# VH-VL binders against Nucleoside-triphosphatase THEP1: the designs that were tried, part 24

Target 1, 177 residues: Nucleoside-triphosphatase THEP1, of Natranaerobius thermophilus (b2a6v4)
Amino acid sequence: MTESNILLTGKPGIGKTTVIKRTVELLSCSSTGFYTREIKRGDPRVGFEIISLQTGERLPLAHTDFTTAEDRVGKYGVKAENLLGFLKEINEAMTSNKPQCLVIDEIGKMEFFTPGFHETVDKAFQSSYPLLATIMKKSHKFCDYLKNRGDTDVIEVTENNRDDLPEKLAKRIEEQL
Key: E = the ipSAE of ESMFold2; O = the ipSAE of OpenDDE; V2 = 0.75 times the mean of E and O plus 0.25 times the DockQ between their complexes.

## First folded at step 14 (VH-VL; framework fv_cixutumumab)

Design r6 (from q4 with light chain R28E N95K; at its last look DockQ between E and O 0.76; V2 from the best seeds 0.79)
Fold by ESMFold2, look of step 14:
Structure r6 (fold): chain C 177 residues (1-177), chain A 121 residues (1-121), chain B 108 residues (1-108)
Amino acid sequence: as target 1 above (177 residues)
Amino acid sequence: EVQLVQSGAEVKKPGSSVKVSCKASGGTFSNYAISWVRQAPGQGLEWMGGIIPIFGTANYAQKFQGRVTITADKSTSTAYMELSSLRSEDTAVYYCARLKYTWEGWYFDLWGKGTTVTVSS
Amino acid sequence: SSELTQDPAVSVALGQTVRITCQGDSLENYYATWYQQKPGQAPILVIYGKNNRPSGIPDRFSGSSSGNTASLTITGAQAEDEADYYCNSRDSSGKHVVFGGGTKLTVL
């Protein structure tokens, strides 16, 4: 039996995105999806951007300067439309039959504002492709469903394991393919 | 500020088709998820399908698969629903509606006024 | 064959509390959304997510869920609450939107 879906959870700032990026660097197969990066203006964090693993395209997802945005998480306005093209890449990959790992960083509050996000995530979890994702710790009915799937392994990233996870995850993903 | 303006009422014969339009006013149409929901007289709401224009394809309720085609034209901010092989049971009000996504839930936040389609011989 | 099941009709005395239920296996995994519809009008949103009430909806409306059942509760029912109420969610595949059959609420 194979747990094709790997969900990383953990406190903000613990290094979940770093684990994702290091794991992907170790894979021999293609990776399709996106990861997030904070945007800083000098010292303070002022936003988040999303970066395509396939194309390198980057767009801001949330920013304190997005004052006209109707969708907000705390001090950040969310430009949900900026994730749409990244979701399109993931949906197209799932019809391609190429051996690959799907990557979604993050299944979180900001991303949920994007039309089609939860449907894309749901389809990715139901697919046979290896999936490496990060997910918010906060309770949410859809997220709880994902975490409780029988084909899904939820791993909390901690200070103690984050340096060792990339090699272990990459080996596990390669064995699935 | 944003409105969904639907095309006018139609009377159709059995076996024909109907195409209903739904024009959105607002910043960018391609960023909206648009659904079609119908309601026969005295009956409940029935989701037919929807589209996110950037994704390029629609999804359809199983009941309507093969009879309904949903499209969008980004340049005119207009979605269309075409229902073929009409029967008297297809007599209904057809709504377009915008599906709003949030981390707290998903809901139709904007509805057109509806388009009445009457199918009779 | 709706995946979401509602009782077709419910009555409540003016000022009393009523609960309208919606059942379906998919409600274990997806939130229910509730709409109110009065004759000749498009539906309006009353509750989404766990228990989110949009602006303009009276606080006598609330939502809850447990297992495969979601509920809309109206405390202190008013004559103006007489309407059809629909629950709305996803089907078991998560791809499709589904509505319950609707519940006609009569305020006596």
Scores: ipSAE 0.782, ipTM 0.893, lowest interface PAE 0.8, mean pLDDT 90
Fold by OpenDDE, look of step 14:
Structure r6 (fold): chain C 177 residues (1-177), chain A 121 residues (1-121), chain B 108 residues (1-108)
Amino acid sequence: as target 1 above (177 residues)
Amino acid sequence: EVQLVQSGAEVKKPGSSVKVSCKASGGTFSNYAISWVRQAPGQGLEWMGGIIPIFGTANYAQKFQGRVTITADKSTSTAYMELSSLRSEDTAVYYCARLKYTWEGWYFDLWGKGTTVTVSS
Amino acid sequence: SSELTQDPAVSVALGQTVRITCQGDSLENYYATWYQQKPGQAPILVIYGKNNRPSGIPDRFSGSSSGNTASLTITGAQAEDEADYYCNSRDSSGKHVVFGGGTKLTVL
């Protein structure tokens, strides 16, 4: 059975998001979902923003300036509500019957604070749409479950493969459309 | 102090409908989901469904699909649960509960005091 | 959908240790949450995630998981711990919340 879901793992900064973005650019179909970009203030990383592949909308998800945020990951306050709109996009897309690739970057700690995230991720994995996602490397019950699914291919992004992955992934995804 | 304030007890006839409200007092529904959980006399907890107010959509337990409607008014921080075609088996205490999502799972950290719904002829 | 199963009743001597176990296929995929309920009251959160206690919950309460099971352990049971305990998680689809049948804990 061919894996319909592709999970990218790798160390921070290895270029997982770049692989996602380049893959999406190579696809003939539309991509629905979001990717995450670091927010820098000068040199240091001060947060993370999420960007919609459909609309280009960007919102901060986590930031050091979110000092009053209830949810926190390390030094970052998390504004979980900012991810809700992006989850809506994914959920709506899954009911549209439109050929597309679903993209979730990232399945990680910060995103888990958003109501409906687990449900959306599960739904995406169970859908007939190709799914391309990044996932946290550390052990986590839900993440480990996703990684161990029989319909899921887990790929470790490294310096040796990151440049070639977009073409390979795009080809695989196109074959599923 | 944040608390969930539910509407008062209801006595209903079979076949009728009941609508229970749950208002977040002293807080908001931000970053939470509101679930409805009922408990029949001497029985266990039973999840009926839930809504993410900001998200705007509800999901339901299969058992209640088509018979329950959960809504939320963000402006008033109030969630509603309407159960139709009531039967005697629906006699229970109905709780609203706030569901918090975290990277280490989820939990109901805030519960209403419950609304007793009695269905009898 | 999947279900969570618990023993309907367990007992523990005062000061002793008791483990309440919840079993279900979905527990392989999702964390369990534990609630304590006393008569006439709403449930109270006692454990969630791997082993997280909310504020106000005594440290004698702990959580663990293995395979398709999750367990709540009370180390040094107190009289006030006598209550019903419910495990909670998602079903196998991940879309629905499910509760175990509950376990009545008697402290002897």
Scores: ipSAE 0.809, ipTM 0.916, lowest interface PAE 0.6, mean pLDDT 94
ESMFold2 (binder alone), look of step 14: mean pLDDT 90; pTM 0.929

Design s0 (from q4 with heavy chain F55S Y101S W103S W106S; at its last look DockQ between E and O 0.89; V2 from the best seeds 0.00; counts 0 for: pae E 3.2 > 2)
Fold by ESMFold2, look of step 14:
Structure s0 (fold): chain C 177 residues (1-177), chain A 121 residues (1-121), chain B 108 residues (1-108)
Amino acid sequence: as target 1 above (177 residues)
Amino acid sequence: EVQLVQSGAEVKKPGSSVKVSCKASGGTFSNYAISWVRQAPGQGLEWMGGIIPISGTANYAQKFQGRVTITADKSTSTAYMELSSLRSEDTAVYYCARLKSTSEGSYFDLWGKGTTVTVSS
Amino acid sequence: SSELTQDPAVSVALGQTVRITCQGDSLRNYYATWYQQKPGQAPILVIYGKNNRPSGIPDRFSGSSSGNTASLTITGAQAEDEADYYCNSRDSSGNHVVFGGGTKLTVL
């Protein structure tokens, strides 16, 4: 069974984004995609921003200050249009024939508000490129499908494995290139 | 309150092309995809393709790839569908529809009233 | 033919319960969405996601799914429910939208 797709799951705050970033730092090839960061105002988290791995561009994806947004997850308004450019980068990478790793942090409720997100994720999972992504734990028909794909390895990030995962994953991804 | 206003009925000969417009009245395309769905007389609904106007990317059903072109003009909030090499089987009502994405899936939340295209010799 | 299969017609007595089914392999992976269409009108959304109803859709409409089958249930059918019903989802590739062939509901 070929497992070109790697999905990281685990409880909030366990370090999934850190595993992504450390893995990418160890790769000799380029990485295309995005990761998320919390936005804090003092102690409390007030939002999330998305950062391009290729360009470093940063845009807010969700924030408590987005009080007029129709798209919401809990207390956060979602600015779905801000993810469109990042999806375009991923789609364009998939039409190139350059060695690279695709990165999607996170496949989650906030990202599903963006037009074309489902399609981009589906294409990425079906592509020949190594894919490293995080995915929400909550049951969702599409997410459950991704987790159950035969070409996909779902890894729960824990305190016991999070420090060792980046080297193991980077080695595995390099072997696929 | 956004409304999708479509261009009027068309009568065409086989082998020609048709271009149907869909204008977002009372709003913009912002944050939505626009799809084209047709319905032949007595038949079901058939998705032809769609476009995300902000990015300009279009996606086409395999059946129509090569015959359909979908474009958008952001300044006028208008989407267009052009179908070439028309045949009699292309006689249908052509709907534009707005695709809303949510965390619980995507659905068409707004439909135009449809544009009747008749292809006859 | 469609990747989503519906029975062409179903009947229900006024006030009774009816289920309209939609079958397709892609429904294992994607939610079904349901549209109602009356003669000469554009379709309207009645159910999306697991079992979400838009504002203005009566609570007698509900949706469910299991395996490759999705169902639209109308409990206590009314005369105004007489219409064509279409299921809608993604195709097997996940990249394209597909509709079932439609089910004509007759309320007796």
Scores: ipSAE 0.460, ipTM 0.808, lowest interface PAE 3.1, mean pLDDT 89
Fold by OpenDDE, look of step 14:
Structure s0 (fold): chain C 177 residues (1-177), chain A 121 residues (1-121), chain B 108 residues (1-108)
Amino acid sequence: as target 1 above (177 residues)
Amino acid sequence: EVQLVQSGAEVKKPGSSVKVSCKASGGTFSNYAISWVRQAPGQGLEWMGGIIPISGTANYAQKFQGRVTITADKSTSTAYMELSSLRSEDTAVYYCARLKSTSEGSYFDLWGKGTTVTVSS
Amino acid sequence: SSELTQDPAVSVALGQTVRITCQGDSLRNYYATWYQQKPGQAPILVIYGKNNRPSGIPDRFSGSSSGNTASLTITGAQAEDEADYYCNSRDSSGNHVVFGGGTKLTVL
């Protein structure tokens, strides 16, 4: 028996999001959720955008240009309201009773500013649906709780495994459907 | 300065319904959630439920599920709590509170002054 | 759903230190928030997260956590600190907000 929830962790830029995207492409079922992509102006990273797996909608979540934002992570202002629609998609999917994989990239500090994020994450972990998510590597009370759940497999993404992970993860997820 | 302004005191009969309003004065709801918390005389705080006004998503405590309805009007920055089938035990001060979320959890940083609801025959 | 428990009452001498503790299974997974409430008034946020104080809250208030417990500590209690204190967190499911039963603090 394998864990129903899969958490990917790893250093920044290791390719966690890439693993998720490739895994999703291999699945026979639909995937509901979002992934995160860096926003760059030339070379420097200036922010992060979230992309819906269902619709392809892209919205900025954090950006250096969000100078008036109350919520901040480092040099980035966070526009937490932009994540609400994506959370709604996940919540609606969990009540749809159709085979699907839930995807949350990432469970991190920026996302926690959005009301309902904690609830959505908890529901996803407790649901009968396969969950594929990335999570911040640094110690964090809530994140550590998720990582230590008995129904959760935590996988460190590295240069050695990132190319083979999509096939392995897709197979595991398919077995849960 | 943002304040949560609640509607006035209510006196209700058992079996009736009450609808309390909570208006954000001097600001907007933004990315916050509005919760309703009540306190019976001499008792502790009790969370009833909440809503994210921007999305309209509401959740409720199990105790009040089916009996409470929380709504919000973004255009007027007003949240509402309607409690039906009132009982004498529903006599309490009802607070609205703004819930802010962070990586270290959520907290109520802004409270209304409370609305006294008295249920008596 | 899980609950949070507090001692109903504690006392502290003026200028001394008092610790109010909250216990619950959900506290293993979530941070606690603390609120102060005086008679006839709405609650006031005093501590949230690891140990964050909102502006206007004196630095004599601090928060800590261990295992399934969270604590509010007042170092150098003042007369005006006499009030009810409530801990708050999510329940074990994470889907609901829960309050402790409250602790009445008397400053002697």
Scores: ipSAE 0.775, ipTM 0.910, lowest interface PAE 0.7, mean pLDDT 94
ESMFold2 (binder alone), look of step 14: mean pLDDT 90; pTM 0.931

## First folded at step 15 (VH-VL; framework fv_cixutumumab)

Design s1 (from q4 with heavy chain N31S K100S, light chain N29S Y30S Y31S R90S; at its last look DockQ between E and O 0.12; V2 from the best seeds 0.00; counts 0 for: sugar tag NSS L88, pae E 4.8 > 2, unsure alone 70.5 < 75, placed apart)
Fold by OpenDDE, look of step 15:
Structure s1 (fold): chain C 177 residues (1-177), chain A 121 residues (1-121), chain B 108 residues (1-108)
Amino acid sequence: as target 1 above (177 residues)
Amino acid sequence: EVQLVQSGAEVKKPGSSVKVSCKASGGTFSSYAISWVRQAPGQGLEWMGGIIPIFGTANYAQKFQGRVTITADKSTSTAYMELSSLRSEDTAVYYCARLSYTWEGWYFDLWGKGTTVTVSS
Amino acid sequence: SSELTQDPAVSVALGQTVRITCQGDSLRSSSATWYQQKPGQAPILVIYGKNNRPSGIPDRFSGSSSGNTASLTITGAQAEDEADYYCNSSDSSGNHVVFGGGTKLTVL
């Protein structure tokens, strides 16, 4: 069974997103999906934004200023609706029959507040396209399910491997195209 | 409109085995698991086990381990539950259900209409 | 998966609010799923996740959780709400599922 799905895990701040970004830069094919970036106001982290790999569009997903948000992750209010457009991009890409790599950074709690997220993730994992995604390290029902998929390679990003991973991952993904 | 269509009622003797089928009509199994849940007369729901068709690996409740076999045929979108060494206590309605998931947990969003299995001498 | 416990029976007056509670260690890490079952019928999903209602489920149904408990609340009970209600949870892998013993709701 071919492991077409690559799932990166690791401690917060280890550089999972960096690995994804660098990997994407090395790919000859297009990448569809999004990555997550911290929003800082000075020193403290005040939120998270998602950025489209296709369009470069960036929207805040979670923020301390979203005080009226019903969905919350810790101190952050979540605007789940801001992820809908990004999910649409992924879903459309999966029907395009275009060689591409799907990217989801990250599979986390704040993303799952968006209706359709788990369905999109499931479709991405089932698709014939290479999938590169990040996932939280902590145990969680859905996350554990994904990690235990027979078609998924789970790689823990560490200080020892993060610098070499992009080239290795790019090579693997290219071989799947 | 995806539906789970189950096989018909069964009457079995003690010690025999029964195999119930569950066909997904109007769609595919996807990566979601198909579970089997039974309900004895006047009793509650009891999970027996499940299978993720695309992987072909089944898991079982401890109570039924070794006596139940759950399989799936992806080509026909059909799941099966075989229960052996039947006893009177196995008399129940057997449901198949599609196990879906969200961040907060798993849930059965689609159910068959049930298959009545009667075990009597 | 761990055991889930429910009261075997509860009653509610027409138009009033009732809460059906489920308790178990597995609920500490996940939300319960709730099913409604009427005589001779298959269970119907009514609440899943934090507080999600499937299409067709009236908004008088709601879910909540606290600690090792989960609750299904019917705000403004109707006669047709008389049924058995089961809570459900699973382990982290989804490989094991457990149901509560069920609660028979009588609408007075």
Scores: ipSAE 0.061, ipTM 0.664, lowest interface PAE 2.7, mean pLDDT 91
Fold by ESMFold2, look of step 15:
Structure s1 (fold): chain C 177 residues (1-177), chain A 121 residues (1-121), chain B 108 residues (1-108)
Amino acid sequence: as target 1 above (177 residues)
Amino acid sequence: EVQLVQSGAEVKKPGSSVKVSCKASGGTFSSYAISWVRQAPGQGLEWMGGIIPIFGTANYAQKFQGRVTITADKSTSTAYMELSSLRSEDTAVYYCARLSYTWEGWYFDLWGKGTTVTVSS
Amino acid sequence: SSELTQDPAVSVALGQTVRITCQGDSLRSSSATWYQQKPGQAPILVIYGKNNRPSGIPDRFSGSSSGNTASLTITGAQAEDEADYYCNSSDSSGNHVVFGGGTKLTVL
């Protein structure tokens, strides 16, 4: 009952976002937060977009076309300001008393460029709401702190378990509400 | 190049209030966190609080809860810090600073030149 | 405690190596950032993240951390390095920024 926070980890491309989306589809409660999707131009990935679970709003987070962006991860320029509205939705949800699940996909390099991301994540982990998040596998002091919290269950997504996880996670989340 | 331009020095009586402004020129004002940091004569840096203008919600250091109000006006790219119930120990230089984040760390990458507030009779 | 502790003063002979230290529990979950302040001036950033230097900061400045302790190292100290140095980190409780008390570096 103390593990209200669920962190999904695993190698890039293993299906963490798919697990998030399938879990949310199975929930009867509201979900507030965001997930990420690749942006492709034909076969090659050219960027990433963020999608609000609450509103369906889509904004690019990173793209190879953002050539003048100051913030960068590899070939991608990052428009960190595009995540701010999604963080506002999460912060506002934490002041409501409605049954809901908070969703953050992903706690990763690109998102850390956004002012207020660190603080929003920390507040979400401290809140009483169920939290379903993905987190980069790479070592990072704040990420390691989150993974080691006593109220947090870290689950590695693998090819062997990813198809089973959505139903298990949805059941756990609804039991907390 | 982004600059933070602060309002001029002020002399105040004990018990009054002061409101210091910090105008950002260039860059994206709404997406940056703006903090207020003060430094009393001969003393170190002390964080008072901050705001992310697009959120509109400020965070405050516990020491200043109830005495400080931090706001932002997106239309003028200006942040404000108001400190009430002034005492002589509030005599300090008040800096605004932009807090930037990377995945490798957090830092103030741009500082205003400071606003001297003197509290005396 | 989320406080950051620095020695109030440190001296170094010209051309020698000095370490300025900073310790506190918040450094377990955040990287230390270092600022230099000369008299009558606003602070400037000298080290952020693990060991990143902004443009214009000489490569004699470096940062490191272990556990709840961080340090700023200046190799081959020059007279112009004489200044106050502050560490900071945000603690894990949110956007609560904490500065160390500052270290006055004397080059002589």
Scores: ipSAE 0.225, ipTM 0.674, lowest interface PAE 4.8, mean pLDDT 86
ESMFold2 (binder alone), look of step 15: mean pLDDT 86; pTM 0.898

Design s2 (from s0 with heavy chain N31S K100S, light chain N29S Y30S Y31S R90S; at its last look DockQ between E and O 0.05; V2 from the best seeds 0.00; counts 0 for: sugar tag NSS L88, pae O 13.2 > 2, placed apart)
Fold by OpenDDE, look of step 15:
Structure s2 (fold): chain C 177 residues (1-177), chain A 121 residues (1-121), chain B 108 residues (1-108)
Amino acid sequence: as target 1 above (177 residues)
Amino acid sequence: EVQLVQSGAEVKKPGSSVKVSCKASGGTFSSYAISWVRQAPGQGLEWMGGIIPISGTANYAQKFQGRVTITADKSTSTAYMELSSLRSEDTAVYYCARLSSTSEGSYFDLWGKGTTVTVSS
Amino acid sequence: SSELTQDPAVSVALGQTVRITCQGDSLRSSSATWYQQKPGQAPILVIYGKNNRPSGIPDRFSGSSSGNTASLTITGAQAEDEADYYCNSSDSSGNHVVFGGGTKLTVL
C-alpha cells in the first residue's frame, strides 16, 4: 500500500515538471490538471504559462509584462484569473467518477492568488483519485500542511533520481486505479 | 449520500476485547482518514486514534497506545477499532468519524451513530 | 496533540449572543473546529476552518480565533441551540486529534 498523493519537491530547475510530464505519458489512464512551463523571451525567463493536460490549452499565469497586475511574485505580475478554468477542469473531473490521475504543477506562490486554488487542492488531496503534484520547496503554511499529510508521499527530485522517477511513479499510480 | 454505519452494541467482561466496525455506505473512504472517538457516560469526546485506509497508516492517542488497534479494509470500505484489556471505564459510546482537512486544520464532517460498549463483570 | 480547555458550562438568554471559547497551544497553528452534540446523538460539525459552516448550519453560528484561543459565537441564540459544544484541533498532518472538554450551553 502506498500513499494516494505524491508530492514532488526540489530546487528550481531540477526537472520536477519533466518528471510529471513523463509520468503522465506512461499512464494508461487519463490525466486531469495542468503543468507549468517557463516563458522565455530569447534567453531570459519572462514568465510562466500553464498548460491543460486535458485540452492542451495554454495561458500565461505570470509574466514580467503584467505590469499592472496587483498580485506579484518577484518581477512577475500574476494573472490569477487565468488559472480559474484549469481549476474548474479539476473540480469537474473529480465528480466524473472515471479512473484518472490528478496533476497539479505547481502548488506555489503564483497559484495561491487564484480564488479557489487552495480549496481545489484540498479536494484533490481528499479525493479517491491518485494525485501527482509539484510543490514549492520553501516553507509555507499551506505547503507544509500538504507535505505533512499522512496520506501523502513527499519525494525530493534530484539529479540522481529524476530519470527513474517517472516509471516508478507511473507504476504506483496505476496500482491505485 | 455517504454514511458511516457502525456495528451493534457490545457487552463485554473485564479483560476481554471488543472490535467495532465502521462501514462507509454509499461511497468509499477515499483518502480520508477514519478516526475513532469515544464518549463515556456523561463525559466528553475522546479521540482514540485514526487510520488512513488507503495507506493503512494508523495513529493512536498516547492513552490508548498498545491497547487499541485500528485497521481498515479498503475492499469493503470498512474500518475497525479493537480495544483489548477492557476495563469498566471503557464503557462508552464509540464513534467513527471521517476526517477532512483544509490548510487551516482538520475536521470531522461525517459521524457514525455510535456503538455502545458496556464493560461489566 | 496539546490539551484544549473549555468552560464546562455557559448560559444565554433566548435571542442573545453567546461566545464559547477554546484555548490551547495547538490553536496557534491550526484552526479549531466546533461540534454540537445533543443528548443521545452523535456530534454535528458546526464550524470548521476560520469561519466555515457546513450545509444546514444556521448563519447565527460563527467562528473566530486569536492567538491560542478559538471561539464559537451564536448570535441570536435559539432554544434548539441548547447542547454541548466541543472544540477540536489537530496537528498539521491531521493524524493526531484532540477535543476540548466540552461546554454545556443552556438557553434561558
Scores: ipSAE 0.000, ipTM 0.544, lowest interface PAE 13.2, mean pLDDT 92
Fold by ESMFold2, look of step 15:
Structure s2 (fold): chain C 177 residues (1-177), chain A 121 residues (1-121), chain B 108 residues (1-108)
Amino acid sequence: as target 1 above (177 residues)
Amino acid sequence: EVQLVQSGAEVKKPGSSVKVSCKASGGTFSSYAISWVRQAPGQGLEWMGGIIPISGTANYAQKFQGRVTITADKSTSTAYMELSSLRSEDTAVYYCARLSSTSEGSYFDLWGKGTTVTVSS
Amino acid sequence: SSELTQDPAVSVALGQTVRITCQGDSLRSSSATWYQQKPGQAPILVIYGKNNRPSGIPDRFSGSSSGNTASLTITGAQAEDEADYYCNSSDSSGNHVVFGGGTKLTVL
């Protein structure tokens, strides 16, 4: 019961975002935060967009067309400023008195370029709200700190458990509210 | 390619104010945090506060609350630090520095050359 | 809440190895960074993350960390390495910025 934070990890493409979206669809409470989706041009992936769970606002986070961006992950330029408004939504939600689940998809390379991201994440992990997040698998001091917190349950998403996780997680989150 | 250019040295009397500028040339300005760090003669580095220009969000070290104001002008890519009610203890070199954030951590990758402020009675 | 502690001074013989340490609770969640400062100059970044060197920093500089402790190691110290060295812990917002008190390195 002291594990109010749920971190999903796993191989790229295993379905972590799908688990997030299905879990949120099952919740009766509000969800605040964001998730990411691929942007495709035909078959090839050309970027990622971020989508607010609260407002439905969408902005590209990373794209191959961002050729002048200084911040990059592989072939993708990163527009770190596009995440700032989503962080503001999370920070403001933490001052509210409404039952809700905080959602952060993903704690990873692209998001780390955004000023204030680490602070917002750390505050969210310290808050009393249920938190559902995905996190990059690669070792990183901040990520390892989060994964090792006593109030945090790290769940590896696999092909064997991904279809069952949404119902289990939604029940768990509802019980915390 | 990118540089932080600070305003020139200042000599001030106790009780007055000083406003130091920090202009970014080239590169991205608005989405990087800009911090102000001072160093009194013979002393260590002391963080004063910072701002994220695109959001306008500023924060301050508790020691300087009420005396320091940090602002940014996105149109000119310039951050400002204003310190009021100056005392002789405020004699220092004032640096601006840009904070880079990556998957490997957060660090000041770019420093201005510093602005010497002398508060003389 | 939370200080970074460094020894105020350390000496090394020319060509020898020296280690400068930094301790504090903030290092458990934030990467330590290291800055070199010579008299009359702005600080320069020497080490960031666990052990990354910016372009132009000699490979004799390395970093390490364990728990709440970080270290800067200089192997084969040169006269030009004589400087003040500051450790730092910063979050991505710049809201929680902590510098150590600095270590004066003297190369004998």
Scores: ipSAE 0.074, ipTM 0.683, lowest interface PAE 6.9, mean pLDDT 88
ESMFold2 (binder alone), look of step 15: mean pLDDT 88; pTM 0.914

